# Designs tried in a protein design chat: VHH binders against NADPH-dependent diflavin oxidoreductase 1 (ATR3). Part 8

Target 1, 247 residues: NADPH-dependent diflavin oxidoreductase 1 (ATR3), of Arabidopsis thaliana (Mouse-ear cress) (q6nps8r221to467)
Amino acid sequence: KPDCFLKMTRNEVLTKAESTKDVRHFEFQFVSSTIEYEVGDVVELLPSQNSSVVDAFIERCGLDPESFITVGPRETENSSFSEEMITQIPIKLKTFVELTMDVTSASPRRYFFEIMSFYATAEHEKERLQYFASPEGRDDLYNYNQKERRSILEVLEDFPSVQIPFDWLVQLVPPLKPRAFSISSSPLAHPAAVHLTVSIVSWITPYKRTRKGLCSSWLASLAPEQEVNIPVWFHKGSLPAPSQSLP
Key: E = the ipSAE of ESMFold2; O = the ipSAE of OpenDDE; V2 = 0.75 times the mean of E and O plus 0.25 times the DockQ between their complexes.

## First folded at step 1 (VHH)

Design e4 (from b6 with D99E R100F G101L L102P Y104T T106G L107I P108D A110E; framework vhh_8cml_1; at its last look DockQ between E and O 0.63; V2 from the best seeds 0.00; counts 0 for: pae E 9.0 > 2, unsure alone 63.0 < 65)
Fold by ESMFold2, look of step 2:
Formats: structure tokens, sequence, C-alpha cells
Structure e4 (fold): chain B 247 residues (1-247), chain A 124 residues (1-124)
């Protein structure tokens, strides 16, 4: 499903050590196959999630990471011609979570809190979740969840009586999404290489918590000698900057 | 309304330990996020630690991190602050505070209910 794989060959800090910003120059080379690109094209990288956090999510939900699952489409279309595409090859639960479910950075949607209320066994938790899902609780939910940038795992830990079946978790947990970056290299000047200039995203929330962008901080943590193959997708793009913000 | 009563303060040597308790009465304790704040003479009240209503989320001030632990026992309607490796700068009146919603906040104006405080003095 990725166009190809890249591996990092250089991770250079561009900002001074005393700077409040962290901007990096990354260089990558293609692994086996190559893709033709032009200056100003966009590459999407799929970030790796912290394995310890993924393990904590699986443990919190009472799931067996080594079990095998088969996952169909998120929604079933009402079409007889598409029935054949529902069957999937079995995959380990832990692998599915690592690759497809954003348990470390994305905040859950309001609907997630509504479904949590049905699976809460502690009355005070159910009452709180019903309030969050109600029109009266909208502003408090936004401050609790979105403005604080709470992750799925953080929310689940605040409501320990909630035990959501895995089928619901697959539908409700935000999907892990690739992040887009403008390519700063020319294939004429740097054959078979891709260069990126990336600001490492971090911020402090209203409740004084430090948050870091998932993909940018993951890239900053990689060393070239680690031999990590990164799944990527290439897109033609205009020369404007990538999306307005990174999580 | 919720009433909060702190206990466990006292005089200790630097490097010593204290365990503060905050007993709650009134409305259901398990519906509240809880915080500890402290105030030294002549200083503004400052955030120390907080814990969500379920205990699933905690946070600490920079000066408390690694030395203090907040916990709660919803069956006993009590929140605790275990204070280790105490320093003279930890001296002050310690207040517990409660918020109705499960979110946690280090901002004292967001807390609905406050205790009377318990004195902690760290000196040789």
Amino acid sequence: as target 1 above (247 residues)
Amino acid sequence: EVQLVESGGGLVQPGGSLRLSCAASGRTFSSYAMGWFRQAPGQEREFVALISWSGGSTDYSDSAKGRFTISRDNAKNTVYLQMNSLKPEDTGVYFCAAEFLPYTSGIDSEYDYWGQGTQVTVSS
C-alpha cells in the first residue's frame, strides 16, 4: 500500500543549541525501489508509535496482543458487488494497533465519549461521560479533550471502568495518518535522495502539559544507523507550505 | 457542598518525609478531580500536584516531580500527598482543592472547593 520505503541517512539539527526552536535537516535514501519526483513535490511518511504506549493501550483494554484478528471495511456499503472485498488476511492484534490506530497523539471525537458512557460500569463515570456527550457539556468536553490534546489512552485512563469491545475500538479510535512534508531536494543535485527540512513540533497546553507532534518528534529521535525503513507515498504538489499545523 | 479537611502536616528535617491527607465530606468525592496547592509566607499560592477524579491522570509542579506522589482512595473519600526528600523551600501551608469535572488543572481559580490548609515546616 506504500509507494516505497525510505531510510534516514542524516539527521542534522539546524537551530542553535540555546534556541527555543528545533529545526532539522533530514536526508533519506530509497530502499530497493525508487520513485521519480520533482522539487516541490510532497512526501507522506507513516510515523511509528511508541511501542510502550501501544502496549499500555492493549493492556488497558484487556486485549491479547498476540491474538489474530480479521478486519473488514470500517462501514459496510449496501452493494452486492463489493462483498468479496470484506475478507482480510489475519493479522496480530498488536500489529494492527501499531499500524492503523492512533493511540498516542490523536484526540477522540465526541462520539467516542458517548459510546464510552454505554460501557462504563461506575455510575460517576457514566454520568460524566453522558454530560460530555450532551449539548450542555460541549464546552467542557472541548476544554478537557481537544484544547488539552488528550490522547485515546489518556482518556481511557481517566475512565477506568470503561471496557469497550475491540470491534468498537477499531471503529472509534482515530486512524494513524501519514504526515506530509514538502521535499526540499532536487533529484538533479541529489540523485536517489530525499531531503526534508522539518520543524519539531511541541507546545504547552492550557493545563501546562508539554505535547509533541507525533511524526516530527519520531523523526528527530531516529538515528541513521538504526536501519529503519519508513513507508512513504509521493504526491505532486504546489510549492506552498505543507498543512497549517502538525499534531 | 463539599468540605475538605487536611491533616498530616508538621515539622520535619530536610530530607524527611510527610504524608498529607485530605478528607472529603458532602457531595460524592469520586466525582471530583483533586489538587494540592501550597503557600509560603508572603508568596502567592502555587500548584503542587493534581489527580483526576478516577486517579487515571496525575500531574506535578516542577519542584514536586520525582519527590511527591498524589493518590486517592475513593472508598475512603480521601486524597493523599506523599512528600519525600523534603527541602526548606517546601515549607508552607498546604491546601487541598476539588473540581467537579474529571479534567485536571494547575490553575487555582478553576477549583470549586478548598480546605483550610495544614502547615508543613521543613527545618533543622
Scores: ipSAE 0.011, ipTM 0.324, lowest interface PAE 9.0, mean pLDDT 80
Fold by OpenDDE, look of step 2:
Structure e4 (fold): chain B 247 residues (1-247), chain A 124 residues (1-124)
Amino acid sequence: as target 1 above (247 residues)
Amino acid sequence: EVQLVESGGGLVQPGGSLRLSCAASGRTFSSYAMGWFRQAPGQEREFVALISWSGGSTDYSDSAKGRFTISRDNAKNTVYLQMNSLKPEDTGVYFCAAEFLPYTSGIDSEYDYWGQGTQVTVSS
């Protein structure tokens, strides 16, 4: 469960127009409960995925976005989501995908390709997937997939005969993870506010594809007027807070 | 060996449209990602568009985005480039290229086979 929700109140570009870098100053306010934090603490933000990508994924997988699903607790130890919130409450499939499944930025693992091979109906696709999943195909898979940072959706689109059941997809698709940022503000100076200085991540792949960081680019695209509630988690920073003695 | 033959080039007015085709020889067309490149007079060859082996993934140069569409028909061993809203700066020889799987690249040196090219001229 998120500690609280933040709402963006400022989105300011700090870099010059001529700069190849995009660094921004973000200000947030607490929407419901105020969490105490110290300078240097870390806040994790859960980003929103592009709705068009999510829709495309759902469509590609032959799923009904309006269907209701009940998902049991993932036995995975490290899920920061307290076991308690996995309420047996039915959730819309689209909502579930949006909030839990990284279909936008995370690259699938080798095992994903192996499973794909079992659900491929076209023989030529199956053979290719088997190759990718094999030791012999390891380097080619790396070049095709990880090095190019292909998304789950992109991979699935390259293999149109593959139809994986949703229960498998839930297990295979990397989870959507919050992204950590250092808090740049002091609660003393800015009560009930959180400031972040964020470099907007963009890079070019070896094959000249432009990729963007999911969270940073999403934040950059937000306007305060949209009043988007962002789920966040606070963590203590590893660096000691500067002594309060500096005025 | 894969042979590529481009067609569909010609003279068109600014704002006009052309559809290029590239026919591939051989039985292994589906094993190749396909790309379109172009070379303007006195300039280096530049990337225009690429399409994965299945047609599921596409990518474009910045100049091509929103105006050009790459597609393929594996049953016909053909890749297409639909070019809309053509500009004088789009003038050049357009080349079809094939890259062996699993790669889809905008890098010309990564392509294994090339066509002879088709001339596209955008002029009033």
Scores: ipSAE 0.270, ipTM 0.707, lowest interface PAE 1.8, mean pLDDT 89
Fold by ESMFold2-Fast, scan of step 1:
Structure e4 (fold): chain B 247 residues (1-247), chain A 124 residues (1-124)
Amino acid sequence: as target 1 above (247 residues)
Amino acid sequence: EVQLVESGGGLVQPGGSLRLSCAASGRTFSSYAMGWFRQAPGQEREFVALISWSGGSTDYSDSAKGRFTISRDNAKNTVYLQMNSLKPEDTGVYFCAAEFLPYTSGIDSEYDYWGQGTQVTVSS
């Protein structure tokens, strides 16, 4: 469960128009309940995935976005907010994917390619997937997948004969994780507001593919007029003192 | 290991169409990502289009987007470049290239095998 919900009230570019850097000042207000915080405390935001990418994933997997699903606990990691919802009430497939499955920014792990090989119907795809999952293919897999930051959807599109059952996809697709930001506002100066200063992340891979940070680019795309309720979690900014190691 | 032979080039008028074919010989065509590059007289070789080994991913240069379509037939060991709305600026020798390692690139130095090229001339 999130601690509360925030709504964006301001999105301001701090960098000069001709700068290669995009640094933004965001202001948020509490939607219903307020949380006490201090400057330097951490807020985690759950980003929204691009609806067209989610739709493309669902279509690629041959699924109905409007169907209702109920799933049990995940074996690999807890999905705190979304998991509790799906165990209590059936939800639409599209809503479940949007909130819990990182089809947009996360690259699959080696095990994903091994499972894909079992569900490939084209022999050449099966052989390639087996190679990627093998020790011999480790470096080629790293270059293809992780170095290029290929997403779950991009990988599935590269292997069109693969049809993985949805129950396996729930286990294999990385969970959509909140992203952490340090709070820049002071509750003494702005007791009802949360301010963030965020660098909008973008980079180019070795094979010249443009990649963007999911949460930072989503925040940059939001307009205050959209009135989006953002699920958030608050954490204290106090870090334990570093271990005192003698030279 | 793979040998590439291009065909389908020729003379065409502006606004016309051509389909280039690249036939691969060898045992492992389905393991290769395939690209098309072109070189105009006195110019550097430039990227045109690429397709992943499975055919599930394609990329195009800005000049090719909306006009050219790359496709492959792994059963026939062939890759195609369908070129529509051709312009005089499209004139050049078109090369088919294969990358054995399982990633796609618009960088020509990353390709392992090259055909000898097929001439495309767009003129009135």
Scores: ipSAE 0.012, ipTM 0.364, lowest interface PAE 8.7, mean pLDDT 80
ESMFold2 (binder alone), look of step 2: mean pLDDT 77; pTM 0.778

Design e5 (framework vhh_sonelokimab_d1; at its last look DockQ between E and O 0.71; V2 from the best seeds 0.00; counts 0 for: pae E 10.3 > 2, unsure alone 64.2 < 65)
Fold by ESMFold2, look of step 2:
Structure e5 (fold): chain B 247 residues (1-247), chain A 124 residues (1-124)
Amino acid sequence: as target 1 above (247 residues)
Amino acid sequence: DVQLVESGGGLVQPGGSLRLSCAASGRTFSSYAVGWFRQAPGKEREFIGAISWSGGSTYYAVSEKGRFTISRDNSKNTLYLQMNSLRPEDTAVYYCAADTLFYGSIPESGYDYWGQGTLVTVSS
């Protein structure tokens, strides 16, 4: 559950067009309720994933976005919530994917490729996935997957015969994580507001593709008139610096 | 082994479009990635773009942003390069190449099998 919601009130590019960097000043206002924060505190924002890409993932996996699922145990010892209470709340499959599964930016782990090999029905796909999961294929998998920063959806589209049950997908697709940003505003000077200064993360892959960080590029794409409510969590400033995680 | 034959080259005016084909024979076409390269007179061959063995991923050299489209039809063992908005600087011999181990390498040394090339001339 988020601490509260913010909505963007300003999106200003700080860097010049001639710069190779894209740094933005964002301003947000609290929606309905406020949270008291202090100088040096950190806010985590949960990004929205592109709805069309989420739909493509669901269609690719042969799933019904309007079906309801019951949230089951996740084999984690670090959960802060009761698993019994979780299993009693059905939700729409599309909503679950949108909020919890990073299908647009995160690269799958090596184990994902092994599981894909068991669900591949085309022999050449199965053989390649087995190779990727093997010690012999380790370097080729790294170059294919991590160095090129392929997403879950991109990998699934490269292996079209693979049909993984949703239970496996929930376990193997990297979770969608909020991103932490240092608050650049003072609540004394700007009551009821949160300001962030964010570098829009991007990089060039070996095949000369431009990849962008999920959260920073999503923030850059928002306009104040869209009035999107953003789920947020506040933390004291002893949290890790923003450069420690990718957006 | 794999045999690759390009076709569809010829003379075209600036601003025109041309569709190149690469017909494959031998090994099942869906077993390898394919790249398109070109070599202008007096120049080294340069990477244009590549398509995954499944056809699910395509990628292009940054210089070809939005003008070229690579596609493949595994049922016909054929891949295509659609070139739009052609310019005189696009004049070159165009090659298709197969990457049986790597996923569409940029360096030409990563491709194991090559076609003979097809000439494209962009001139008024």
Scores: ipSAE 0.000, ipTM 0.357, lowest interface PAE 10.3, mean pLDDT 79
Fold by OpenDDE, look of step 2:
Structure e5 (fold): chain B 247 residues (1-247), chain A 124 residues (1-124)
Amino acid sequence: as target 1 above (247 residues)
Amino acid sequence: DVQLVESGGGLVQPGGSLRLSCAASGRTFSSYAVGWFRQAPGKEREFIGAISWSGGSTYYAVSEKGRFTISRDNSKNTLYLQMNSLRPEDTAVYYCAADTLFYGSIPESGYDYWGQGTLVTVSS
């Protein structure tokens, strides 16, 4: 369960127009409850996924976005929703995918390709998936998948004969994870507010495609007028910096 | 071995559109990722975009800004490049290429088969 919800009140570009870098100053206000924090503390934010990508994923998988599901708790450390709420209350499938399944930014693991091979109906697809899942195909898989930063959706689109049951997808798809940011404000100077200085992440793939960090780009796209409530978690700064996941 | 033959090139006015085709020989077209390159006079060959073996994914160079669209028809063993809003700077020989490994990690070097190219001239 999130500690609280924040709402963005400011989105300011700090970098010069000529700069190749996009660094922004974000200000947030507490919406639900005020959490005490100290200078240097870390806040984790759960990003929103592009709705069109989520819809495409659901469609690709032959699922009904309006259906209601009950899913057991994911053994994931950072569930944005209390495991109890997810298991006890039916949730719309689309909502579940949006909040829990990273179908937009995370690349699948080798095991995902292995499982895909079992659910492929086209023989040529199955063979390729088996190759990717094999020791011999490890380097090629890396180049195809991780190096290009292919998403779950993109991979599934490349293998149209693969139909994986939803219960397996829930287990196989990397979970949507909150992203950690250092708080740049002091509660003494700015009571009931949280400031972040964030570099908007982008990079060029081997195919010369522009990829963007899910959370940083999402934050950059937000306007205060939208009044989006963001679920967040606070951590003390003395804790080891969360693994540098691309924000 | 796969043979690739480009067609559809010619003279077009600025702002015009052109559709290129690349016909592949053999029965294994669907086993290849395929892409488009171009080389202008006095310049290096540049990557335009590629499409995965199944056609499920397309890849474009950042510079194309949505003016070009790549598609394929595996039943016809054909790759397409739709070019819109053409500019004089688009004048080049356009090449299609195929990757034996059904994907590419590095443009040019990742492709094993190349066509002879088709000339596109954008001029008023």
Scores: ipSAE 0.132, ipTM 0.610, lowest interface PAE 2.5, mean pLDDT 88
Fold by ESMFold2-Fast, scan of step 1:
Structure e5 (fold): chain B 247 residues (1-247), chain A 124 residues (1-124)
Amino acid sequence: as target 1 above (247 residues)
Amino acid sequence: DVQLVESGGGLVQPGGSLRLSCAASGRTFSSYAVGWFRQAPGKEREFIGAISWSGGSTYYAVSEKGRFTISRDNSKNTLYLQMNSLRPEDTAVYYCAADTLFYGSIPESGYDYWGQGTLVTVSS
């Protein structure tokens, strides 16, 4: 459960027009309940995934975006919660993927490739996946997957013969995680607004692919008039705010 | 092992189009990621783009311009480079190259097998 929701009220480019860098000033307002915070505290934002990428993932997996699913309770150490405290609500598959499964920015782990090898029907794909999952393939898997920052969708597209059941995908696909930002030191950031200074993340991989940060690029794309409610969590800062700019 | 032979180069007018082919001989072409590189006279070799062994992923150095498209046909053991809106600065020897994986710190370091090249000249 998020602590509250924020709505963007300002999106301003701080860098010069001719600059190759994109640094932005964002201002947010509380949608309903307010949270007490201090300069230097951390806010975590849950980004929205690109709808077309989510649709492509669902199509690649042969699934119906409009079907309803029910997610059962997580089996962990003996929790003190009772069965009556758990409400199982059906959710559309597309909504579930959008909110919980990082198909756009996260790379799969080695175990994902092992499972893919069991569901591959093309021999050359099965051999490649087995190699990647082996000790001998560890360095090549790192370069293919982690160093190139390949997403779950990109990897599945590279192995088109693989059809993994959805119950396995729920366990294997990395969860969509909030991203953390330090609250800027504006005197007016308390208590009415939350201000962030964000570098819009972009980099080029060794194979010349452009990769963008999921959260920073999503924030840069938001317009204040869109009235988007952003789920957020607040955390106490670990370091004091700077007393001055550069010496 | 795979042996690569490029074809389709020649003289083309500015604004024209040209499709290069790279024919692979040997077994397991479908197991290799393959790419296109070019080298203009007096310049270093540069990466143009690459395509995964399945064709599911493509990577372009010139993607910003949208003029070049890489494709492959594993049933014909052939790699293609479609070049549109050609300019005099595209004049170069074009090479195809194969690696078993996308590996290395720079694109050319990941490629084990290279063709001999095909010359493309863009001139009026």
Scores: ipSAE 0.196, ipTM 0.626, lowest interface PAE 5.0, mean pLDDT 80
ESMFold2 (binder alone), look of step 2: mean pLDDT 76; pTM 0.789

Design e6 (framework vhh_4orz_3)
Fold by ESMFold2-Fast, scan of step 1:
Structure e6 (fold): chain B 247 residues (1-247), chain A 121 residues (1-121)
Amino acid sequence: as target 1 above (247 residues)
Amino acid sequence: EVQLVESGGGLVQAGGSLRLFCAASGFTFSSYYMAWLRQAPGKRREWVALITSGGSTDYADSVKDRFTISRDNAKNTVSLQMNSLKPEDTAIYFCAAELFGYPWSDTYDYWGQGTQVTVSS
């Protein structure tokens, strides 16, 4: 459950047009109720995943986005399952994926490749997946997966013969995590507002792929007129807080 | 110096056969997936056949049951036996090697310069 919801009121580029860096000033207002904070406190924002990427994932897995599901607790070693994924009532599959499963920014773990090898029907795919999951393939898996920052969807698309049951996907796909930012505003000057200064994360991989930070790029794409309600959590920030949980 | 050198291309009548060879040097051949891709004039490059480091093979639907890929790790060669050739098989054929990622991608580690195959009606 989030503490409250914020709505963006300003999105300003702080860097010059000729700069290779994109640093932005964001202003937010509270939607219904305010939370008391201090300069340097941490706000965590839950980013929205791109709907077309979520749709592509669901299609790749042969699932019906409009079907209703119920998810209960299940324990497996190396499972990415979290308590936030437990549903008490049926929920649409597309809504569940959008809110709980990071199919857009997170790379799968080694165990994901091991399980993929059991559900591969093409022998060459099974062989490659077994290699990646083996001690011999560890460094090659790092280069393929972590160094290139391949997402769950990209990996599944690279191995099209693999058909993993949805109950396993819930255990294996990394959970969608909020990203943490230090609050730059003073409640004395702006008692009903939250200001963030955010570097928009972008880099190029060895194979010339452009990668973007999920939360920072999503914030940069938001316009104040869209009136998006962002779920947030507030934490005390006496210690240095990261501006983003992932690079 | 890494090299992939294709040979065996030429002109053949429809229904005929050709065998392409790719000689590899400068890398640990036995560890790499080897693939054949082709490109016809004015068209995109397309994947044709694959052989893994372990010897497993796969083929594009358009060539399945007509083409056979094989490798000789002692000689660092991969070959493509092409039977029942059709005019649509006319293209430049490329040998490619892949260690990282999935072999259908355009991001192969090493590429040959290609050998021309022309199938007349």
Scores: ipSAE 0.000, ipTM 0.217, lowest interface PAE 15.5, mean pLDDT 82

Design e7 (framework vhh_7xy4_2)
Fold by ESMFold2-Fast, scan of step 1:
Structure e7 (fold): chain B 247 residues (1-247), chain A 123 residues (1-123)
Amino acid sequence: as target 1 above (247 residues)
Amino acid sequence: QLQLVESGGGLVQPGGSLRLSCAASGFTFSDYAMAWVRQPHGKGLEYIATISYSGSTTYYSDSVKGRFTISRDNAKNTLYLQMNSLKPEDTAMYYCAKDFLYSGIPEYDFDYKGQGTQVTVSS
């Protein structure tokens, strides 16, 4: 569970209009409970996935976003994500995907392609997926999947004959993970506020596709007027400032 | 026998528009991802755009994003490239490519079979 929730109060571009870098200053307020912190401490934020991408994933899988599901514990011992996926109250499929399944930024692993090959109904897709999962196809899979940073949704769209059961997709799709940022504000100067200076992540793949960091781009898209409550976790910074008393 | 026949190129003024077509035969067009690539005179091949089997997913080179639109008509076995706001640097021979989406060597590995169509942007 998150330590608390933050609400964005400011989103300011720090770089010049002509700059190739996009660096932002974000300010946040605590929604209700406050956490004590120091300059240089770390806050982890859980990004929201784009609703249209989640809808596209659910449609691609032939599922109803408004259907209700109940998720039990996985049989894996000591899973860091199992507790977050357990629910005794039925949850809407769309909400479950939005909060737990990284369909937008994570690339699938080799095993995903192996499983896809079992559920492909078009022969040419089955052959390509078998090749990718084979030792002979390892380098081609790396270039297709890892170097191009293709998402789960993009891969499923490239192989439209594949229909994997949802219960197996839950196991195969990477979990949605929080992203970490260093806190730039001092609680003495700005009580009850958290400030972040964030570089908006963007890069170009070998095939000239522009890729954006999920969390940094989501933050850049937020406006204070949207009143979004962001789940966050706080961690102590790794190294305190050196003391003047030490030689 | 696989064949790709590009058409629609020509001479246009800067800021103009042009629509390229690629007629595919000898394979099941709707089963394959398709791409457009170009080669300026005396230079190497440059990736422009890719479209998935169904047309639901498209990718563009940053040099053309917002100006070019790739599309397909699976019923007509045809691939299109709508080019708007053309610039002199868009001058090149344009090629239709099959299976580009699965390439293992992104900048050098283009699967295509056609003579191309010349686009010249000049006053």
Scores: ipSAE 0.000, ipTM 0.229, lowest interface PAE 12.6, mean pLDDT 79

